# Ledger of designs, part 26: VH-VL binders against p38851r773to978

Target 1, 206 residues: p38851r773to978
Amino acid sequence: EAWCYFQDNFKVGSKTLFHVLFGDKSQVFPSSLFLCKKGSNLNNNSYWERIRRAKEDASCQFELCRKLQFQLNRTSNFIKDLLWLKDDNDNFKLVLQQRVTKIKQGYYFEVEEGPIIVKFPLCHPLLLRVRFIIAECITSQGESLKKCDLAILYDFNYVESIDKLNTKVEKLWLFERIHLNWALRYCKLEHSEINRKTREYLKKFN
Key: E = the ipSAE of ESMFold2; O = the ipSAE of OpenDDE; V2 = 0.75 times the mean of E and O plus 0.25 times the DockQ between their complexes.

## First folded at step 10 (VH-VL)

Design k4 (framework fv_felzartamab; at its last look DockQ between E and O 0.39; V2 from the best seeds 0.00; counts 0 for: pae E 7.4 > 2)
Fold by ESMFold2, look of step 10:
Structure k4 (fold): chain C 206 residues (1-206), chain A 119 residues (1-119), chain B 107 residues (1-107)
Amino acid sequence: as target 1 above (206 residues)
Amino acid sequence: QVQLVESGGGLVQPGGSLRLSCAASGFTFSRYYMNWVRQAPGKGLEWVSGISGSGDYTYYADSVKGRFTISRDNSKNTLYLQMNSLRAEDTAVYYCARSDWLEWGMDVWGQGTLVTVSS
Amino acid sequence: DIELTQPPSVSVAPGQTARISCSGDNIGDYYVYWYQQKPGQAPVLVIYDDSDRPSGIPERFSGSNSGNTATLTISGTQAEDEADYYCQVWDSSSDHVFGGGTKLTVL
């Protein structure tokens, strides 16, 4: 039930910011992720794949998907993969999905990342989801100002088991509160790194 | 130089089959979403089919679903269109086109290959 | 489920400005692509992302997109601009959607 929210403003249009953050040649991910060992030649992104809703996935609303593959920073080697990640069990690699889940072309993009499941000793599994929202700044008449906002929402839920993701644990044990507090602090560091690298990349783009 | 060259067009009877090929050069083929677009004589452009860079995702216009199969061989830098159960309405010049980065538009086109379906 | 409508033809005198419209419900929510096709030739992308030009496309080509109408504008139209022009968007339900095309005639 716990969450963090961060918002940054940029002097570029929403499509430009989307390209800088998520483009095929962008270096913002995976190296901005807290868990990523930076500079590893094992870090790579798959290309964005255009997808359409399948009959079996009638509730699915995303249109583009990619996978981030990266080597774990070994000082943070405590996570477990679930639906969107598989351990390769080779060089401590993780695979994390990013999905473009909503587009209003010209002014709005929404990207969902994860989930990741983290299991600490004596705790229920902690489910982590991240959502990125890019929104164009427009006048009341709908005209673009060539400025946009990036919002990042980190969402944490303890779940009863890895088999049932839609459950929520409301009564937290002491250790669960301690680890939740650490997870929230780490989100601030990751947000700072994403913002820093995005602004560095924007200098090259402009 | 970036280039796409179609081949395999020709005359075919209704109900027949044809395989089109598109040879790509001058770029990393496996990184790009690829399309087939057709144009009937004297008519406009019509998107036919598309395929992701990996080949894992394929897409078809309603008019060709179940009859046409798009595929690619990334080791040979070649895109294919297998056309079965051909109809007179399939008569067109078929273009191979490379998608741009967001895969919403097409920045490189081949010269086209003519498919004629006639008795 | 967007459909794109273009006028069948547009005529301009040399040196005048040509405007080719592309109409669709809320087309301003899409990025619009424009293609030029000369007789017997493959299409060539002349505008991408509503208003940007690929390298090699003359500065006289420009584009705009808002509301229900996207417009390709050719200022100082020259004889070599005589061609068919197609607008195009991508849509999640219909994939690549083309307009019907506009024949530009330079008299």
Scores: ipSAE 0.050, ipTM 0.620, lowest interface PAE 7.4, mean pLDDT 81
Fold by OpenDDE, look of step 10:
Structure k4 (fold): chain C 206 residues (1-206), chain A 119 residues (1-119), chain B 107 residues (1-107)
Amino acid sequence: as target 1 above (206 residues)
Amino acid sequence: QVQLVESGGGLVQPGGSLRLSCAASGFTFSRYYMNWVRQAPGKGLEWVSGISGSGDYTYYADSVKGRFTISRDNSKNTLYLQMNSLRAEDTAVYYCARSDWLEWGMDVWGQGTLVTVSS
Amino acid sequence: DIELTQPPSVSVAPGQTARISCSGDNIGDYYVYWYQQKPGQAPVLVIYDDSDRPSGIPERFSGSNSGNTATLTISGTQAEDEADYYCQVWDSSSDHVFGGGTKLTVL
């Protein structure tokens, strides 16, 4: 199992940060995604939908879900039968789901993204998942203070090699290891882009 | 101008059915979570039902589960509440109200429509 | 399930400060919303996210929330402020939860 995480601090409240990252007017997604073809007219996101109640604790709110649609860059190879659609021009587009799996009254958010399955030749497919956490002044017990005007963004990236049964592959071949490392590198680039755009938008709010 | 207008209220016998409508205007209807909130005469506010922007997800108060059905037609900017097996305790003014995923408050309300369940 | 408790009535003289409480276990962990309802009218959102005011709501309206009590404060209360006020939270287990409402009378 390979994973990496990134952490960034923002001098704004969690709700504001969430709005900047995931708001309806935000263009952070899907344009910041590494696999996204920049400038494509196929790139868009849906409105958030309330899909179910969070059950982790009594303070949780409804879970939210939206779909990100984006055109893939031509350098990407994916398992076509699972998540890919072709448009009228034979362009490949991906519909990616984002779910806010936990909401604490606007000051704490957990967002899951994925999965994305990437297939390289002669390699088992890679399953990519991302988890974003936005929190304010988190204590060691997970307690968050409201309206601290200091939000922390955690970006957890998980990359897993899977077999035909969707089971984790533990022993990877040389080429699989190489591609895994590349995937992790791409996660970093994606994070950097997300961060860049987020900060750019924040400047507009100040 | 942002506006919600309820209709369909009236007098119905116990066990009867009624369908309420809420016409929305002045905003992107499909973006918003929509609610039905009722208020019995001389009583407080009670949330009844909610529906997601796309209509794919619906929620109900325990008091109305199995009897009421919320729906929406985004092409008509209209919210509906089908009320079956009505009871005397369902007598109330029924309001439709919008909610946003970012701001959880109900910031726009209709004028309400009165439903009276009586023999 | 969280329950919200409000005093049934509050009285205030014109120009004085009115305070309406909304009590609930750990309500401070929630964002609280306040609604004003005048006789024969629909509710109007006057406070969201504990203390923020929607556009068009007078500055004399303010809100706070900590511990087990949220408070709606109306400074310099005017006759037109006479209404019922409801607090509300969103709860994952009980959906929308309203307080019982408080009748504010301006003497």
Scores: ipSAE 0.361, ipTM 0.780, lowest interface PAE 1.2, mean pLDDT 88
ESMFold2 (binder alone), look of step 10: mean pLDDT 94; pTM 0.955

Design k5 (framework fv_felzartamab; at its last look DockQ between E and O 0.46; V2 from the best seeds 0.00; counts 0 for: pae E 9.2 > 2)
Fold by ESMFold2, look of step 10:
Structure k5 (fold): chain C 206 residues (1-206), chain A 119 residues (1-119), chain B 107 residues (1-107)
Amino acid sequence: as target 1 above (206 residues)
Amino acid sequence: QVQLVESGGGLVQPGGSLRLSCAASGFTFSRYYMNWVRQAPGKGLEWVSGISGSGDYTYYADSVKGRFTISRDNSKNTLYLQMNSLRAEDTAVYYCARSDWLEWGMDVWGQGTLVTVSS
Amino acid sequence: DIELTQPPSVSVAPGQTARISCSGDNIGSYYVYWYQQKPGQAPVLVIYDDSDRPSGIPERFSGSNSGNTATLTISGTQAEDEADYYCQVWDDSSDHVFGGGTKLTVL
């Protein structure tokens, strides 16, 4: 499996950064997504809704969930080589779920995104997932430095089939090793766009 | 003008049922988390129940779980509280209140409706 | 579960500064909300996120929150400020927690 990690610093508090990235007024998603056709009038987000978890996961305060709807960008070189992409529908609209899975009262946020299924010729389906982590920079006395970090973790796992998503392919086929380069380029390009858009809208939000 | 107006309060016997309504106007109702908060005579505020903007997720104080049901009709801009198995301790003024899903402060309140549970 | 404790009453002379405390274990890690309630009226939000004022709330209202105590401060207290004041936090085990309330009297 392949994974990428990016970390960026921002000179704002973590609550402000969360609102810029994920707030109901934010313009960062879905247009920053690599798979998204930028500027499509079919791109839309649902509002965040609280979802209670089963009590088996006592580490979570609560979950918030929203759906990003967007038109698939079929003109990207990375997308043109795909044989099949899950969630195709009329006008090639995709739905991608984002879940706020952890909040520490205004200084820490975790958001999980996905999964999406991607398939290349002669490869098992590739499952991709993303996690966003926002953490306030504070002194040992708990005073905010008015800075926070954004970490973005991309994870790619081959699965045995699109009908068996609980599986994990441990021994890669030849073409699967060749197409791991796609995962790296995907991570870099999407991270760059998210970072650019976030800084652009930071001045507009709050 | 943003406004919340409660109705449906009254006198009811112990073990009885009552349904409260809250009519919302002046804002996009379906975008807001809604709450019921009660205040017994001469006492402080007590949160009772909450519901997400879509209505899919509901929450209850321990004192009312299993007896009260919160719901909403976004096509009618109306919040509801179904109260069953009422007890004398449920006697209070019931307020509906609007809050943001991320910031849990209640920035708009209704005038309240009185519920009295007495023989 | 966090529990919030407020003094039952606070008295202040007109023009003086009133301070209303809200005590709770590590309340400084929560965002605190303050409500004003006058007799026969619904509560009104006067402070959110520890220290911010909603539109229409006079600048004499301010708030702070650190350690185990949050404080609502009213500078230059006026007779119209006589009311009950409640602090509130969000707590995932109880969803919303209110303090017991403080009656502010302007002597």
Scores: ipSAE 0.007, ipTM 0.556, lowest interface PAE 9.2, mean pLDDT 81
Fold by OpenDDE, look of step 10:
Structure k5 (fold): chain C 206 residues (1-206), chain A 119 residues (1-119), chain B 107 residues (1-107)
Amino acid sequence: as target 1 above (206 residues)
Amino acid sequence: QVQLVESGGGLVQPGGSLRLSCAASGFTFSRYYMNWVRQAPGKGLEWVSGISGSGDYTYYADSVKGRFTISRDNSKNTLYLQMNSLRAEDTAVYYCARSDWLEWGMDVWGQGTLVTVSS
Amino acid sequence: DIELTQPPSVSVAPGQTARISCSGDNIGSYYVYWYQQKPGQAPVLVIYDDSDRPSGIPERFSGSNSGNTATLTISGTQAEDEADYYCQVWDDSSDHVFGGGTKLTVL
């Protein structure tokens, strides 16, 4: 199992950070995504929808869901039968789901993104998933304090090779290992872009 | 101007049905979570039902589950509440109110419409 | 399920400070919202996220929330502030939860 995570601190409240990252007016997504073709008119996001109450945590309320649509860059290869759509001009677009799986009164957020399945020649498909956590003054037990004006963004990236049965492939060939490493590198680049844009937008709020 | 206007209230017998409407204007209706909140005469506020922006997800208070149905037509900027099997305790002024998906407060309210359930 | 308790009534002289409490177990972990309702009118949001004021709400309105009590404070209370006030939270199990309301009388 390959994964990487990034952590960044922001001198704003979690709710504010959430707005900057995931707000309706925010253009962080999908433009910051590595696989997204920048500047495409196909790039957009839907409004958040309240879909259900989270049962996992008594402090969690509704889960939110939105869809990100974006045109893929030309270097991207995906399993076409799962997430790919073609527009009228035969352009490939991806519809990606983001879900806020935990919401603690606006000061703690967990956001799941994905999955994205990337297929390289002669390799098992790679399953990519991302988890964002926005919290204020996180304790060792994951407890968040309200209105600390110091938000922490955690960006967890999971990359898994899967077989036809969607089971994890444990033994990877040389090329698969190479691609896995590249995927992790791309995660870093994506994070950097997310961070950059986030800070850029944050300046506008101040 | 942002505005919500309820209609459809009236007198109905117990066991009867009534459909309320809420017309929205001045904002992107489909963006907002919409609520029905009622207030019995001389009593406090009680949340009744909610619906997501797209209308795909609906929620109900236990007191009205199975009897009330919330819906919306975003092309008409209208919120609905179908009330069936009405009871005397359903007598109230019914308000529609909008909520943001992130902010839980109801920042815009209609004027309310009175529903009276009486024999 | 969280329950919100408000005093049924509060009286204040004009110019004095009115304080309306909203009590609930661990309410401090919630964001509290306050609504003003004048006779024959719809409720109006006056405080959101414990202490923030919507545009158009006078500065004399303020809110706080800690522990088991949230408080709406109206400094320099005016005659037009006479109304019912409701606190509200969002709860995981019950969605919107309102307090019983407090009638503020300006003497």
Scores: ipSAE 0.300, ipTM 0.768, lowest interface PAE 1.3, mean pLDDT 88
ESMFold2 (binder alone), look of step 10: mean pLDDT 94; pTM 0.947

Design k6 (framework fv_felzartamab; at its last look DockQ between E and O 0.22; V2 from the best seeds 0.00; counts 0 for: pae E 8.8 > 2, placed apart)
Fold by OpenDDE, look of step 10:
Structure k6 (fold): chain C 206 residues (1-206), chain A 119 residues (1-119), chain B 107 residues (1-107)
Amino acid sequence: as target 1 above (206 residues)
Amino acid sequence: QVQLVESGGGLVQPGGSLRLSCAASGFTFSRYYMNWVRQAPGKGLEWVSGISGSGDYTYYADSVKGRFTISRDNSKNTLYLQMNSLRAEDTAVYYCARDDWLEWGMDVWGQGTLVTVSS
Amino acid sequence: DIELTQPPSVSVAPGQTARISCSGDNIGSYYVYWYQQKPGQAPVLVIYDDSDRPSGIPERFSGSNSGNTATLTISGTQAEDEADYYCQVWDSSSDHVFGGGTKLTVL
């Protein structure tokens, strides 16, 4: 199992950070995604919709869902039968789901993104998933303090090779290992872009 | 101008049905979670039902589950509440309210429409 | 399920400070919203996110929330502030949860 995570601090509340990253007016997504073709008119996101109530704890929690649509860059290869759509011009677009799986009254957010399945020649497909956590003053137990005006963004990237049965492939060939490493590198680049745009938008709020 | 206008209220007998409407204007209707909140005469506010922006997800208070149906037509910027099997305790002013909990809470309310359930 | 408790009534003289409490278990972990409702009118949001004011709401309105109590404070209360006030939170099990409301009387 290959994964990487990134952490960034922002001198704003979690709610503000959430708006900057995931707000309706924010263009961080999908434009910051590594696989996204920049400038494409196919790139957009839907509004967040509450889809169910979370029952994990006594705190106020909701689950939200939105869809990200974006055109893939030409260097990307995907399993076409799963996530690809063609537009009227025969352009390929990907529809990616983001889910806010946990919301604690605006000071704590967990956002899941994916999956994205990337297929390289002669390799098992790679399954990519991302988890964002926005929290304020996180304790060692994962408890978030309310209204600290210091938000922490965690960006967890999970990359795994899967077989035809969607089971994790444990033994990878040389080329698969290479591609896995490249995928992790791309995760870093994507994070950097997300961070950059986030900070850019944040300046507009100040 | 952002505005919500309820209609459809009136007098109905117990067991009867009524359909409320809420016309929205001045904002992107489909963006917002919409609510029905009611207030019995001389009583407090009670949440009744909510619906997501697309209308795909609906929620109900336990007191109205199975009897009330919330819906929306985004092409008409209209929210609906179908009320069946009405009871005396359903008597209230029914408000529609725009919901943006991430920013403003229920920041826009209609003026309400009175529903009276009485024999 | 969280339950919000408000005093049924609060009285204040003009110019004095009115404080309306909203109590609930661990309410401090919630963002609290406050609504003002004058007789025969629809509710109006006066406080969101515990302490923030929507545009158009006078500065004399303020809010706080900690522990088990949220408080709406009206400094320099005016006659026009006479109304019912409701606190509200979001809850994962109950969706919108309102307090019972407090009637503020300006003497």
Scores: ipSAE 0.105, ipTM 0.702, lowest interface PAE 2.6, mean pLDDT 86
Fold by ESMFold2, look of step 10:
Structure k6 (fold): chain C 206 residues (1-206), chain A 119 residues (1-119), chain B 107 residues (1-107)
Amino acid sequence: as target 1 above (206 residues)
Amino acid sequence: QVQLVESGGGLVQPGGSLRLSCAASGFTFSRYYMNWVRQAPGKGLEWVSGISGSGDYTYYADSVKGRFTISRDNSKNTLYLQMNSLRAEDTAVYYCARDDWLEWGMDVWGQGTLVTVSS
Amino acid sequence: DIELTQPPSVSVAPGQTARISCSGDNIGSYYVYWYQQKPGQAPVLVIYDDSDRPSGIPERFSGSNSGNTATLTISGTQAEDEADYYCQVWDSSSDHVFGGGTKLTVL
């Protein structure tokens, strides 16, 4: 099991950052995704909707959920032959779910994304999940400093099969170790694009 | 001018069927979780069923599972409750109610429609 | 599976403080909602998230929730506050769970 962690500081409140990243009119997603072909007219977001949580924490009654639709980046067509994604690739169209799983009175947000399931030849399926955490910087009296942090956590895990997502492959094959380097590059490039797009949006408010 | 208006209530025989409608206006209907809540004459409130904004997720109280079906038509801003195999204990005023965005209280209610199940 | 218990009635003199309890096993772990219902009318949300008031609800309405008891408090009770009051939580197995209701009488 491997993970990557990124943290970025922003000079805006957490609600503002949340809307820039995840608002109904935001263009940060899906175009910032590593697998996304930028500028495709297949790139689209559903609206956020309130759903019941399937299980877990009794204190969190509902999730907000949306779907990102995007075209797979075809710049490296050989990657097509090396990848399988959870959804059907007939038009190279992919659907990825985002869920707002925690909100603390407008100063803290958690968003979970995925899973994305990729399969390289001769490898177990690789499960990728992402979590975004937005936390506002506040004084000891609870006053906003108009600053917040974005943390992005990427979690990779080889699973036994696409039908057994709660499993973990304990011993990696040689090719699986090599493809973890691809996963680290995935994280670096996606994080960089998310950060770039977010700051571009924020610049337009000042 | 957020508004919910129920209709379709009436007198029905035990074992019969009835479909309730709830017309929504003044808000983006498709983004809101919607509920049916009922109140028997002289009794308290009882949650009956709920449905997500897209309609993909539906939920039922144990007392109505298998007999009632919640649905919505987002193009018509209308919530429905199909009630089958009705029993005397289903006699109640039926309210539709919107869950508040992000804060989960039912902040908008209709005035209710009476369903009477009697031989 | 949480069940909410409310007293069937509470009586208060005008201008006095009314307290309506809502008891449930570990209800302090839930956010509690309170609804006011006058005869022949739909319920109205008066408290959400244990203690917050929606716009348009007078400041005399307040709420608290800890341990096994949530409480709706109406200070300076007025005649128009006479109504039935319901507490509600959301539970992952039972969905929206209501208390049995409390009739508030202003004498």
Scores: ipSAE 0.007, ipTM 0.556, lowest interface PAE 8.8, mean pLDDT 82
ESMFold2 (binder alone), look of step 10: mean pLDDT 93; pTM 0.946

Design k8 (framework fv_erenumab; at its last look DockQ between E and O 0.03; V2 from the best seeds 0.00; counts 0 for: pae E 19.6 > 2, placed apart)
Fold by ESMFold2, look of step 10:
Structure k8 (fold): chain C 206 residues (1-206), chain A 119 residues (1-119), chain B 110 residues (1-110)
Amino acid sequence: as target 1 above (206 residues)
Amino acid sequence: QVQLVESGGGVVQPGRSLRLSCAASGFTFSRYYMHWVRQAPGKGLEWVAVISGSGDYKYSVDSVKGRFTISRDNSKNTLFLQMNSLRAEDTAVYYCARSDWLEWGMDVWGQGTTVTVSS
Amino acid sequence: QSVLTQPPSVSAAPGQKVTISCSGSSSNIGSYYVSWYQQLPGTAPKLLIYDNDKRPSGIPDRFSGSKSGTSTTLGITGLQTGDEADYYCGTWDSSLSDVVFGGGTKLTVL
């Protein structure tokens, strides 16, 4: 499969940026996701909750998890009939999970989002996952510069079917590769909206 | 015959510009990520920039950001690197390379073009 | 001070086995697939190993790759004089948001 990424620099510490993006009151994602119908009263975050998990890596013993609920934006012609939805289809409501997977206190955060499942005509379903990384800018001596980077990494995998998400299509059809450019367009639009909303919020707390 | 051929290298003074080209043949150019990787004399490999198959996504490392611009022309099967405000530290052999979207591994490389920045 | 650490050189006699190590962190080798590249003197790099341990078509099975934790290893058995080259590990690094390479290891066949 494939990935792409974006990086933005912010003149705040990583804890502040994490709060702006992922805090309990943040509306960055419900109001700025590309697939989200802006201004809908169906757009909400749930609260973060702790999930006990098996020891899977050394960086975090617990996973914080929440759900984003939003109404799908169907006025864009390129996605009108492309997304398969599992939720209340009469409202075209989508629920995405976000999970904090790494925390290094005061300087590093990782958040995973997804999956998003896209079905193009004559193609296997495309599975999209997103990873957000907030990293403090630190000197070689470990001292904070009170600046941080936000990286957004998008991963794409074709799967055998919508009900077999842990499969991977190894032999890609030629047009499946061509349709991956939709995923890049999605990445650009998502990054642009997240960045804009984040900077708006940061300027309000001058 | 999958092939990448770089051109446009030369000797220039600091502050000047060069435009590198990479001609691709033997494969469907528009379906691959393209990279520039450089190697200073006697040094290791350093990744410089990447562009997606359609050209809609581009990225370059911080040390060249704002000075170097990666681009491609899929109708001519050609990758470009516009290098402005060249510095002595940019002296290197510049390789173009391709990768599949899934693997990131660079499976085809050109033979390189030499850029020397000296006064 | 490469993010990925390789020994500067290794050597062995023809027919022997040699291994080349590459050490990183959880932000690179620990999280992402690793590639290995061979660079013969005066030539461009060539992909030798991808996805940690897979060989492209045309690469003999005496070349192998492995990954454990935040380290990866290139193994070469049945060493030949034609294997004398520089070898680089490469992968994605999420902390830098860059593709990173090791500093390179010069293999000498004595």
Scores: ipSAE 0.000, ipTM 0.417, lowest interface PAE 19.6, mean pLDDT 80
Fold by OpenDDE, look of step 10:
Structure k8 (fold): chain C 206 residues (1-206), chain A 119 residues (1-119), chain B 110 residues (1-110)
Amino acid sequence: as target 1 above (206 residues)
Amino acid sequence: QVQLVESGGGVVQPGRSLRLSCAASGFTFSRYYMHWVRQAPGKGLEWVAVISGSGDYKYSVDSVKGRFTISRDNSKNTLFLQMNSLRAEDTAVYYCARSDWLEWGMDVWGQGTTVTVSS
Amino acid sequence: QSVLTQPPSVSAAPGQKVTISCSGSSSNIGSYYVSWYQQLPGTAPKLLIYDNDKRPSGIPDRFSGSKSGTSTTLGITGLQTGDEADYYCGTWDSSLSDVVFGGGTKLTVL
């Protein structure tokens, strides 16, 4: 498993940051995604919906889920094989899910994104997942202890080489390693774009 | 010709053991994931277990964990399902199926072998 | 109880179009390729659609698959009497680490 994480501070409360990033009116997603073709009319996000957890024992527990639809930017060498759909106009689009998995008293949020599966020829597919954590002040261990109107965004990116059963492949050959490194590089680019747009939105509120 | 042939089914009492076999022919056996899928009389398909080509990865449905073991012998092109502590609810036709490492779909199925657990 | 939800039955006359829905979640249909299987009476299942919308060799173009979000649909055009069968959707579920099937849909040709 390859992973990278990014941390950014914002001079706003966690709730505000959450709304800027994931609110219904926010346009940070899907436009900030690396695979997203900017400016496409196919790009949209759905409203958050309550979904039942897959485990039967959690019948009373709901997660929030929304769908991100976007047209693929096929100019990228990152796309070699398609897990994605072609529409009637011969456009390739992807539907990606974001899930709010944890909310604590409006000061702590966890959002999971993905997975995105990328397949390259002669390689095992890569599974890309992102975990966003929004917390206030010093909350490296999860739950915030204090509300201080200083939000911290943690962006955890996971890239795994998997077989068809979502099992980790430990031994990678040369081309697989190259693709893995590319994926990690693109995670950084995506994070930068998310950060940029978020800050732009925050300026409008100040 | 690509073919899967199940064997080993029969009538057994609860608590007993049974070993199913699936003989593969006509393809490179070790390249494929192999599955066991069962179907109770008049019911739908229920996935039971899967094993990777190398045998390194195995998964099984929760209802059979600790009781059923999937294995394979690639030198003999044979898939196995060791079923211990059989229950009445295990009564079903058991199919073996393959899925290519490139795709999830089970593209070849055997004709099934019947397992009946009854007192 | 099936993890994937299908209508228990559908029916249509020969020559008509039918659709069979399959609903799941983000941990299965939302994230992984979906396959459809046809099971004729008294026979083993047969792969009908794989990777959401692809047909194996020998499957006529009357059969189609589509996927949107956490749902998938099997379409059958030009319905024939020989299409009378049970149909199952299937995919991987990462939360369960299982292959999961729908409950099956019985298609009756009137």
Scores: ipSAE 0.000, ipTM 0.514, lowest interface PAE 13.2, mean pLDDT 85
ESMFold2 (binder alone), look of step 10: mean pLDDT 93; pTM 0.952

